VHH binders against Putative NADH dehydrogenase/NAD(P)H nitroreductase. Designs and how they scored, part 3

Target 1, 191 residues: Putative NADH dehydrogenase/NAD(P)H nitroreductase, of Methanothermobacter thermautotrophicus (o26223)
Amino acid sequence: MKLLWTSQHIKVTVHIDGKVSKMDVLEAIKTRRSIRKYQDREVPEELIDKILDAAMCGPSAVDERPWHFIVVRNREMLEKIPEVHPYGAMVKDAPVAIIVCCDSSLEKIPGFWVQDCSIASQNILLAAHSLGLGAVWTGVYPLEDRVEGIRRLFSIPEHVIPFSVIPLGYPAENPGTRDLFDPDRIHLEKW
Key: E = the ipSAE of ESMFold2; O = the ipSAE of OpenDDE; V2 = 0.75 times the mean of E and O plus 0.25 times the DockQ between their complexes.

## First folded at step 6 (VHH)

Design f1 (framework vhh_gefurulimab; at its last look DockQ between E and O 0.19; V2 from the best seeds 0.00; counts 0 for: pae E 10.0 > 2, placed apart)
Fold by OpenDDE, look of step 6:
Structure f1 (fold): chain B 191 residues (1-191), chain A 126 residues (1-126)
Amino acid sequence: as target 1 above (191 residues)
Amino acid sequence: EVQLVESGGGLVKPGGSLRLSCAASGFTFSDYAAAWFRQAPGKEREFVSAIYSGGSTTYADSVKGRFTISRDNAKNSLYLQMNSLRAEDTAVYYCAAETYYDWSGEDYLPSEYDYWGQGTLVTVSS
């Protein structure tokens, strides 16, 4: 049985057994949208594993790979996240969320962890999309109140910094695609 | 069914103050983001202010320091305190709700909001 997820331009076929049609990288990037409405349907663990695998395949500064991931399925905890994250209202509606964190003890070069965790977060979004899921990046770092809120909520050690909260689920919306190409942002050889 | 009902609009002199209210039914403001928009005659609807589920707020540059958005969870109501009103503030003010935001912060776009009130007219005139 095939489940078809459609956007304005792309049809993603997801099999109920977790197999999905192939999506090329450019298509995934160009057609990805933030999804904030989810079906009342659980996300299989297999898909989460694939997403996390993708999250860990990105580059990092001097291969420091400082990222950690908290997978949250507990309904009570999901419902508490919006209390400390003003942009996280949709999290309570998602069947699962991934919290991307940095272990500062793994840093080899100070400060690059933000880029590393950003890459991981983006890979989560792309992977989710390619698998027929919807996700959205809700920023935590560098806003102190959000960082501390998430830290307390999930008992995250001081040396670990929560970076982003990414709810995931089967999409219950289709926002379409956007053309974000702007040639005015391209400079040749010099500014 | 979700309903948003604005009130508090009226005629006010420049420099005056008004407080707009939006009462929601079938929708809980505290669970989602809510916003005020306004539309002047012959102009496009524009963002005024938003309050997010966590209580954070944002304002259009044109109203910063003059307007304050707030909510009362017990009353399930959204408010806009408008001080130092100007002629250019004349518009129909709309309450909007059920907006989810990501890090990109496009909360100024009307398309990001799912529910809208019918609006309340604010006229600032000498």
Scores: ipSAE 0.016, ipTM 0.328, lowest interface PAE 7.7, mean pLDDT 88
Fold by ESMFold2, look of step 6:
Structure f1 (fold): chain B 191 residues (1-191), chain A 126 residues (1-126)
Amino acid sequence: as target 1 above (191 residues)
Amino acid sequence: EVQLVESGGGLVKPGGSLRLSCAASGFTFSDYAAAWFRQAPGKEREFVSAIYSGGSTTYADSVKGRFTISRDNAKNSLYLQMNSLRAEDTAVYYCAAETYYDWSGEDYLPSEYDYWGQGTLVTVSS
């Protein structure tokens, strides 16, 4: 990958020899939006592989890495998720969803798996965005009825806890960008 | 079928008050964030206020201190108390609901809402 610098600009990103530049990480973080409407277009397996690779790059409590992922493409299964997850209505319209789970047998410190799986979930959102996909995090844990409903639907073992359902696909909406910086939330040295 | 039905719109003089209601049916209303939007002639639909399933609220700057959003989950109803009305508040007011498990807090955009009512007209004049 080669970056070209011109006399009129500090930095210019171009495509060289068929390779493409990746989205800058700060751009991805600032421009990622929850996407709930998707094109009728399949998401290639290789993009899902890249997203899951990114999900597993997150830090975890004492390196416990308790996460597991279920990739759901089957229309019948995607259509059943709203029956047990009322906040997952858009999942039936997505070409694919990723279920983030905790294998509690991998916990080294009780209860920190929530932070671990949250990190993996956010990485899924950012990686999807960087690849031109849209996604949204729908919550499962800690709502017991949703946890048990998803566990039953996907035959998830008792010691494995479904944490989140993340539908994703090529976006069919563009919510635009936001300015969310609030300097009043910043405290120097103390509260 | 999912329905949101607004009521309570009407004609009011500047400085007056109105209370808008939205009746929800066909879904578990308490599980959703709910919001009011408005659209004046020739303008885009804009955010007014939202209330989340946990009871927290947000308001557009233009209505803070004058409008109060509330919900009654037992009655599957959303309300907007509108005080100190101004001519600029003239618009069709819409009730909307969405799943509030969006960790970015993007509730000011109409595209973030799954269900919409047909609207109720509020006219502030004279």
Scores: ipSAE 0.006, ipTM 0.265, lowest interface PAE 10.0, mean pLDDT 84
ESMFold2 (binder alone), look of step 6: mean pLDDT 81; pTM 0.823

Design g1 (from d2 with D31Y W103K; framework vhh_vobarilizumab_d1; at its last look DockQ between E and O 0.01; V2 from the best seeds 0.00; counts 0 for: pae E 13.8 > 2, placed apart)
Fold by OpenDDE, look of step 6:
Structure g1 (fold): chain B 191 residues (1-191), chain A 122 residues (1-122)
Amino acid sequence: as target 1 above (191 residues)
Amino acid sequence: EVQLVESGGGLVQPGGSLRLSCAASGFTFSYYAMAWYRQAPGKGRELVAGIYSGGRTSYADSVKGRFTISRDNAKNTLYLQMNSLRPEDTAVYYCARFTYTDKSGEDYFDYWGQGTLVTVSS
């Protein structure tokens, strides 16, 4: 009895006919994976705009919205990112990357910008996935060498802190879905 | 106890300059956005200038280009440099500590100084 592992390939049928099938939020969250291989295909500006719009829709501490976004399409610059970001090798293969930054001058109160930029970064990932793109969060902050590397490469002012580099593209891999639910991490009323 | 104490007010001629100070104590000054408000006789209190913990500044349109808000975190002091003063700038000026922003984006302040009087009169 050959147990046919029916890998339920959630065929994200990217209907080519321009109708972006609406992915519900839970599906987006549960089925999102880090994608590090991309097709040789350009990402339309419209999709980037939608992703950035989503990135800016997240909450921030006291509504400080400290985030800035650098959209990188220049091939030379994309190829340079791995030189200063050792775990950013896939960036050179992506048609576009978004660098999420914090403008520290925008902090109403200190210390919450990491959470704010994390929310923005996660929204980028979810939005990308919902639009049929693949993306991966490559951490920059808090590693000083990466922060400084990205800062120099993109001439980022001292008061602006690069937080993450997120390459995006049409996925050339399908790592499948994971069940990450762990009931042992849930505590009721008290620890 | 949180305290804000304003100083530097006085009588000045139109076109003159004043520098207000607000000495803060009883809290970690550098963690808070601060603001200057003013209240003219018979008018409501209005925002003059604000400064975030990160240093971003904002100004009322009526004082933009003339007033500068700054802070010295090492001295726990907020400043308001007022140049090109006008009679309409006459008011009690208050230092205020930021507390939260509501859903509409409006900023609220929880602690206030006693104020310092600025009179611009020829």
Scores: ipSAE 0.106, ipTM 0.608, lowest interface PAE 1.8, mean pLDDT 90
Fold by ESMFold2, look of step 6:
Structure g1 (fold): chain B 191 residues (1-191), chain A 122 residues (1-122)
Amino acid sequence: as target 1 above (191 residues)
Amino acid sequence: EVQLVESGGGLVQPGGSLRLSCAASGFTFSYYAMAWYRQAPGKGRELVAGIYSGGRTSYADSVKGRFTISRDNAKNTLYLQMNSLRPEDTAVYYCARFTYTDKSGEDYFDYWGQGTLVTVSS
């Protein structure tokens, strides 16, 4: 609770159908970029709550919903993540990170939890983008050293599997839009 | 349908107090940050105070120490206790529901009440 609620730019939005619609879902998907530089600005708890609500809206195999989320704001803990997760170096500079985990005791069909947690992770990225934040997915599973390191650092029990670490914050970079459509990847009826 | 209904405005002498209420309905109140804004005649709307869903608060410098924002999640009600009122506090006060912050860090509010008039005059 600092700078966010003392906004110097008051915005009033015209309501359509009783709901504010700022960005089409296809636009959000196409304009989201991995953001690895963040402003020195707190991310309000309410935005994290909205992001996690969106994460839990994803489909899951047989509706198993195996996901759990650890919200990390403690500076000391964020700074330790690169010691066990070297490709997550930017996490130390983020105001907050979300660790997406699978509780294997919730699996109804073995092995689909990877898809389930991938869906939740992507929803986190899209929701953050729609709320004016930047984020990046850093992979933990299936790299055994990363999984064990993150589990040890955050006291995650053996039946819970850390899947990804997602640092997020107000962006301090703008990498621009990419053209990634490749028609050679599309196969009609058969390979 | 989301509704926000303010009440408690009125005429008060300088140095007096008022308590504003905002009755919320049509959504899960406890999940949303809420704010009070005000608009004096001929001015734009300005942020007065905000409160997170978890209860943390923020205030404009002009009202800090005099105004207190609070919420009662069981009653779906947002409050603004206004003490030591000054003539410059005269405005229509609006209850607003936070929705999102854009990439530039600008806050948006998707629902607003109709407002309640506060007049501070001798």
Scores: ipSAE 0.000, ipTM 0.193, lowest interface PAE 13.8, mean pLDDT 86
ESMFold2 (binder alone), look of step 6: mean pLDDT 86; pTM 0.854

## First folded at step 7 (VHH; framework vhh_gefurulimab)

Design h1 (from f1 with A34M S53W G54K T58Y Y108T; at its last look DockQ between E and O 0.02; V2 from the best seeds 0.00; counts 0 for: pae E 16.5 > 2, unsure alone 60.9 < 65, placed apart)
Fold by ESMFold2, look of step 7:
Structure h1 (fold): chain B 191 residues (1-191), chain A 126 residues (1-126)
Amino acid sequence: as target 1 above (191 residues)
Amino acid sequence: EVQLVESGGGLVKPGGSLRLSCAASGFTFSDYAMAWFRQAPGKEREFVSAIYWKGSTYYADSVKGRFTISRDNAKNSLYLQMNSLRAEDTAVYYCAAETYYDWSGEDTLPSEYDYWGQGTLVTVSS
């Protein structure tokens, strides 16, 4: 669009039907399911960028932000993950996977990185779901053989700890929602 | 399509009472914060009261003790009981809903609310 005057930038606001509605956060939390079957369809880089932006929005112990992410699209590498991660068989069928890692040199308080990387991992799952993608968290840490296997496969240095592998893609299954609320798990004032 | 429809406005003498209603549709009512705002002629829209999804309430200082907000989640309805009405309560009253993903502690700002009703006129006059 060609501006008629240039004394400062003019913000042009276009109101047609309003912004397209996004999925509510509570809806995302309630309806997210682990997805292990994916369409043969690429996931655009900008969706991965949005997911990783969301991952980094999580709180961390004393704001240490110890997380690093490896984005894996290479078919040969995805096919090797089940060799070192026996419960990650679906990863070879995903168009992309995200490996959540802790850089231990960023820890400010020992041992809280597990909570930090768990928060980032859950944010990845929720963000993927909100964007019409399916994902599943496959555990790496604290299983030593899986940690060592993933570290070797992706040339991860010894001070960096692979925490989880999260394959994702456009879903090819719909397992439905579950009602998991259990009031017996709620204690008021004391145990 | 989200809709909020107010009713119950009218003409009342000072010291009188009115009960406003807001019928809601097009969203899961029980998961939303609901509020009343009002706009007097020539004035900016101002906050009156809010009620959250678990029933906690908040009131503008000018209406505390006189107005009571409530909700009936089974009927998808929001209410405002207005007692001890004064001339300065004369305004168009609006029902508003705040999406919980945009919710913040600044409940008094109109910009925090996603959905609005058309308004119902309350006139307090001798």
Scores: ipSAE 0.000, ipTM 0.096, lowest interface PAE 16.5, mean pLDDT 84
Fold by OpenDDE, look of step 7:
Structure h1 (fold): chain B 191 residues (1-191), chain A 126 residues (1-126)
Amino acid sequence: as target 1 above (191 residues)
Amino acid sequence: EVQLVESGGGLVKPGGSLRLSCAASGFTFSDYAMAWFRQAPGKEREFVSAIYWKGSTYYADSVKGRFTISRDNAKNSLYLQMNSLRAEDTAVYYCAAETYYDWSGEDTLPSEYDYWGQGTLVTVSS
């Protein structure tokens, strides 16, 4: 038996001058889009702090909290990231990027760090969106070339694994809304 | 410790002017949007004006053309110039701070702001 769900469209108004309406968690989740174009505008440090706070609020396996965050504002470094990340072209245009990493020495159960860092990365995206910023998840792990590229670029120790690069900024695009709900992906009690 | 301290309130006649100040400390002032709210006796707290990080401003309809909000980031200070004051402007005026605010008008909720001052009383009476 399949559940019949109706999708509700939640409209979020994004203002070009940084004016925002506060949104609830469901609105943030449903209206969030990957943003790859940014205004020539700095992101306040307090917003980054809020985003990082949110990033650390997610659950982790046996509370291992293996994540570390590199906040990158240096223009030269931002411009170098696309050299080692072929799908990170937009990073050079962002005023700031967050690199999510795993410290393997903090891992308590092998393999769950991917889930932990994914949760942290998603929280960064949602928090950014709720604060009127645009962001995009650019995957680093598990692609070895990207992992090693980011590692070398930022002198990341061998026991620390770069997981994602997330550029952030005030959005200079509006990709519009999308409906991704698929009832065929829902199974009740059994497959 | 975060502090917002309002000053400049007092008694003024109708048609008069006052300038309120809010001194901020304990946080990076330039990273916050700032706002003024007011609460009259027996009424709910209402939005008066806001100023964004780089100076974008918004006013309640009731104060448009009479009040002017401004900020000095070097002094960690917020101001409200109030001209052509009316009896209806009598209230305790509060300074508030947050990293972003709703531009939907007078429906801005006080609960959305991170920090508040203790308030300063403005009395407009003949």
Scores: ipSAE 0.006, ipTM 0.267, lowest interface PAE 11.7, mean pLDDT 87
ESMFold2 (binder alone), look of step 7: mean pLDDT 79; pTM 0.814

Design h2 (from f1 with A34M G54K T58Y Y108T; at its last look DockQ between E and O 0.28; V2 from the best seeds 0.00; counts 0 for: pae E 10.6 > 2)
Fold by ESMFold2, look of step 7:
Structure h2 (fold): chain B 191 residues (1-191), chain A 126 residues (1-126)
Amino acid sequence: as target 1 above (191 residues)
Amino acid sequence: EVQLVESGGGLVKPGGSLRLSCAASGFTFSDYAMAWFRQAPGKEREFVSAIYSKGSTYYADSVKGRFTISRDNAKNSLYLQMNSLRAEDTAVYYCAAETYYDWSGEDTLPSEYDYWGQGTLVTVSS
């Protein structure tokens, strides 16, 4: 076989052996669990693209959309995260991590970027789950030493605030579902 | 050096009671979430119960209503009161600790816990 290389971008269809199936949104919310053990298996770029598309579908204050995402696949970088994030230890074992950041120059009103980036982070977790992946949200902001550590490690500029680190991969554990509904937390009309 | 030392295991009849203790040293006990796990012969280690520093507690369905977790931060001690014991409760019981200053997941997985004791055997038989 004679291989030809063109100057155009070649679109490659990657067949994913992981099943991509529809999942009801309430099912996704109720069955998503934090996953900290991953198979030694790469996550295709197309799945990461779908996850980030979902992340950007979230609402934001005044449509400010302050989020930026760093996709980390480099093994050495993933292995360095626990040095600045004590409970990010599972990140070193993940095939990929997404760092959710706020670009403060996009902020339209003070302080709502935290809600904005939280929404994007939760969408990442749900989208990953719906695609047969497992993920966990590891907190960065508002812990200043973690913020500065991640900023330094990934050369993040001063006006950009790392919010969360989300390792993900094909799950190697199944913690099951939980029943967390508590009627005492519901107040009708007033406290 | 961190140490977790369980005690109070033994042989007990079905329907009986035991109280397990875990003595902790080498870390600031009050800053940690504490848990009990158990492992029956030939089975995987499974979650039993957890307690946070402010006293919130959680239980596996299989022990809810029969077991009570508690802690005494002044004595650096964790306890598990086990009532209405059944044969299925036979296992080695492990004390475990994790920090909660970085809450990124659930407390029911062994991978969440940083420190482990060596275990104490509980046998429930006639």
Scores: ipSAE 0.000, ipTM 0.272, lowest interface PAE 10.6, mean pLDDT 85
Fold by OpenDDE, look of step 7:
Structure h2 (fold): chain B 191 residues (1-191), chain A 126 residues (1-126)
Amino acid sequence: as target 1 above (191 residues)
Amino acid sequence: EVQLVESGGGLVKPGGSLRLSCAASGFTFSDYAMAWFRQAPGKEREFVSAIYSKGSTYYADSVKGRFTISRDNAKNSLYLQMNSLRAEDTAVYYCAAETYYDWSGEDTLPSEYDYWGQGTLVTVSS
């Protein structure tokens, strides 16, 4: 499928429950919510591939693309993540999790990898949502205990920094949408 | 074991004030967003207010300007100052905690919160 880079409205066609649904990028952004409850249903590999493809499409500083992704489906490993990530309780209930990491050896400019991995993480969330999945960003970096916990658990080398853990699954909750627009946060020309 | 214990509820006249407290234990308090919910008789549980670790606050429209949420991370405590109380504020008030790594903020659904207290009753009556 030729990803036609059409400049204006990126419409994503998603197959949900045998039906093709289209969600535009603004809709995906505005309607996305953190999902922490998941159905007892497996996520197809095809969807994970699409999500990871999206994760790698974000910009990075001087195109350094420092990100790596660990896809975790093993039940035992998923159940161990909460032991080292106190805010990752929902991970044990997810059919799959993506761990976003930075390879420091790929970094060209110091410190921008945080932005790069953040963009990748956000793209994962948006892509998941557009595909009818629920996900949540559980922060690892910069908390040392979490970084080291995840590192040890997954045998991540020293030059690679775990950044976030993102559980994914079909949603078992519907939190609705929020109006987050705040005109007080907008300044014209000057503060 | 995670515990949230509410206190400060009671009977108050319309126009009066009350301060609720929530004592947290069994988790790293500073890493959680905290919220107050309330449930009136025969009604669904509804969002009242939330506060993140860095101090960002959110309020339901029904309590905005009257209620103030605050926290003391050193004491693992959450507070709700309620002023200008009305009869419609009568409810059981619940303390709740969630991970605040949802950067969008303003989590207003009960399902978004991981831990709950047992609640404290607030009755506003003449």
Scores: ipSAE 0.016, ipTM 0.346, lowest interface PAE 6.3, mean pLDDT 88
ESMFold2 (binder alone), look of step 7: mean pLDDT 81; pTM 0.831

## First folded at step 8 (VHH)

Design i1 (from g1 with G50D Y100W Y108T; framework vhh_vobarilizumab_d1; at its last look DockQ between E and O 0.01; V2 from the best seeds 0.00; counts 0 for: pae E 13.1 > 2, placed apart)
Fold by OpenDDE, look of step 8:
Structure i1 (fold): chain B 191 residues (1-191), chain A 122 residues (1-122)
Amino acid sequence: as target 1 above (191 residues)
Amino acid sequence: EVQLVESGGGLVQPGGSLRLSCAASGFTFSYYAMAWYRQAPGKGRELVADIYSGGRTSYADSVKGRFTISRDNAKNTLYLQMNSLRPEDTAVYYCARFTWTDKSGEDTFDYWGQGTLVTVSS
């Protein structure tokens, strides 16, 4: 039985290259791709603010909101990230990166912060895309070497856990779109 | 609590102008698309104009070139400038907050003001 997806669209106005464009939420989700090549172009602070605002709009377990964000623009620091993050090679080419972290002291109940930070990270990706930027989620947690590497590099306190590094910039590639819908992953009422 | 309060309605002669305002409160105004609707006596409610959060606008054919929808996000206010008014523009005008577009392409709104009456008569 094919799930009848009722397509509800949230009307979002996005600014792409100085032009107002319409992108609904489903379009943003479906057309988003990981972008690992960036233009030699700075990202305005206003866009980062909008992205971070979106990052904080997701739900969290019992409304814990344990997320923190480090915005990195320093070229030297961006170039050091690949040294501790093997999958972070593209970070050195990005004009800015956001490091998503969990402050464990903000947890009301333990263990849900991974979900919370994942939601925040995904919202960063979607917001970036809707604003005409490219981004990619590079996982830090739960790999210990990456966690400690990022921790040391940015002097992150022990009670704060780096979760992801998300480089952002104007895209210098267009990988196209994919349809990833798989009905075999959908189970009705039971497994 | 979400509130929308329209103002600026009144009696005007054909060819005249009015400016309607909608004061929004109880939500982040700048994040929402907004619309003006109107309902004439004995008729159904119809879309007049809408404006996206980023400022993109659309108009009903009957008001194109005469009406202008705008917003001031700093003031949490929606506007409708109505020029070259006609007797057929007589209606109660409503401010509405956009929710979503359904699968049929129809826009849905979740909050409405009480309306403001515009009467165009000689």
Scores: ipSAE 0.000, ipTM 0.251, lowest interface PAE 12.0, mean pLDDT 88
Fold by ESMFold2, look of step 8:
Structure i1 (fold): chain B 191 residues (1-191), chain A 122 residues (1-122)
Amino acid sequence: as target 1 above (191 residues)
Amino acid sequence: EVQLVESGGGLVQPGGSLRLSCAASGFTFSYYAMAWYRQAPGKGRELVADIYSGGRTSYADSVKGRFTISRDNAKNTLYLQMNSLRPEDTAVYYCARFTWTDKSGEDTFDYWGQGTLVTVSS
């Protein structure tokens, strides 16, 4: 595709044939979709390392960094997650899942760990997308039955709170992109 | 408004023990990280120990293994158990509350008690 130069001298990078040699941050944010169908392919450990590195780059309240991650590849364990997480059915079909947790002993300001772990979870989704993987955030916290079920399944201590389960793998679907910008949600100076 | 009142200081022999208390009022105690600082004569204040709202603790190297910080959120009280005291521990000990200030991106403290004097002398 032909690159266009405006009078403002901006450069537009376009994805060609589903390959990205260097993904622009705004493009990654706009094109990431929840992926719930995965190929029968292993995800290399190197990619999981890069994804978790990205997860830990997020800001946190007072730099408290309360997050911990459980990487689950064991088939038996992945197949058990839907038993305690009713909206996590696709997890059994993923080659790997990441459980984002809060270690509450690391909180400096009560309750902000939810924002912290949300930021880490979103970074996982974006990093996976940039590496050619698909992922989806399945909610655990604040639903107490899900929290308790995941805690029991993975022997998570009481002071650690499972926040989300993120299955990921090479995508076996392409939902396309959406245009969700709504100017009516923007308020200048006051409501 | 915010009040921090230290107590439990006094004169003690080397090798002895003291337990300091800090009664807190005027804020929701369980929401804040708390710390003990000390100031020896002619020196600046130095961090002794801190404890996060979630219970994590840390200690200055000079007191590690001898001092224990703890809190009772139901009683709005911070404690410092000081064992194996040395003459070098002689200082005014201050209770401090964590706050967000423009001073740094690191932990900072905006409220201090009046201090309680600990003297370790033969």
Scores: ipSAE 0.006, ipTM 0.212, lowest interface PAE 13.1, mean pLDDT 85
ESMFold2 (binder alone), look of step 8: mean pLDDT 81; pTM 0.803

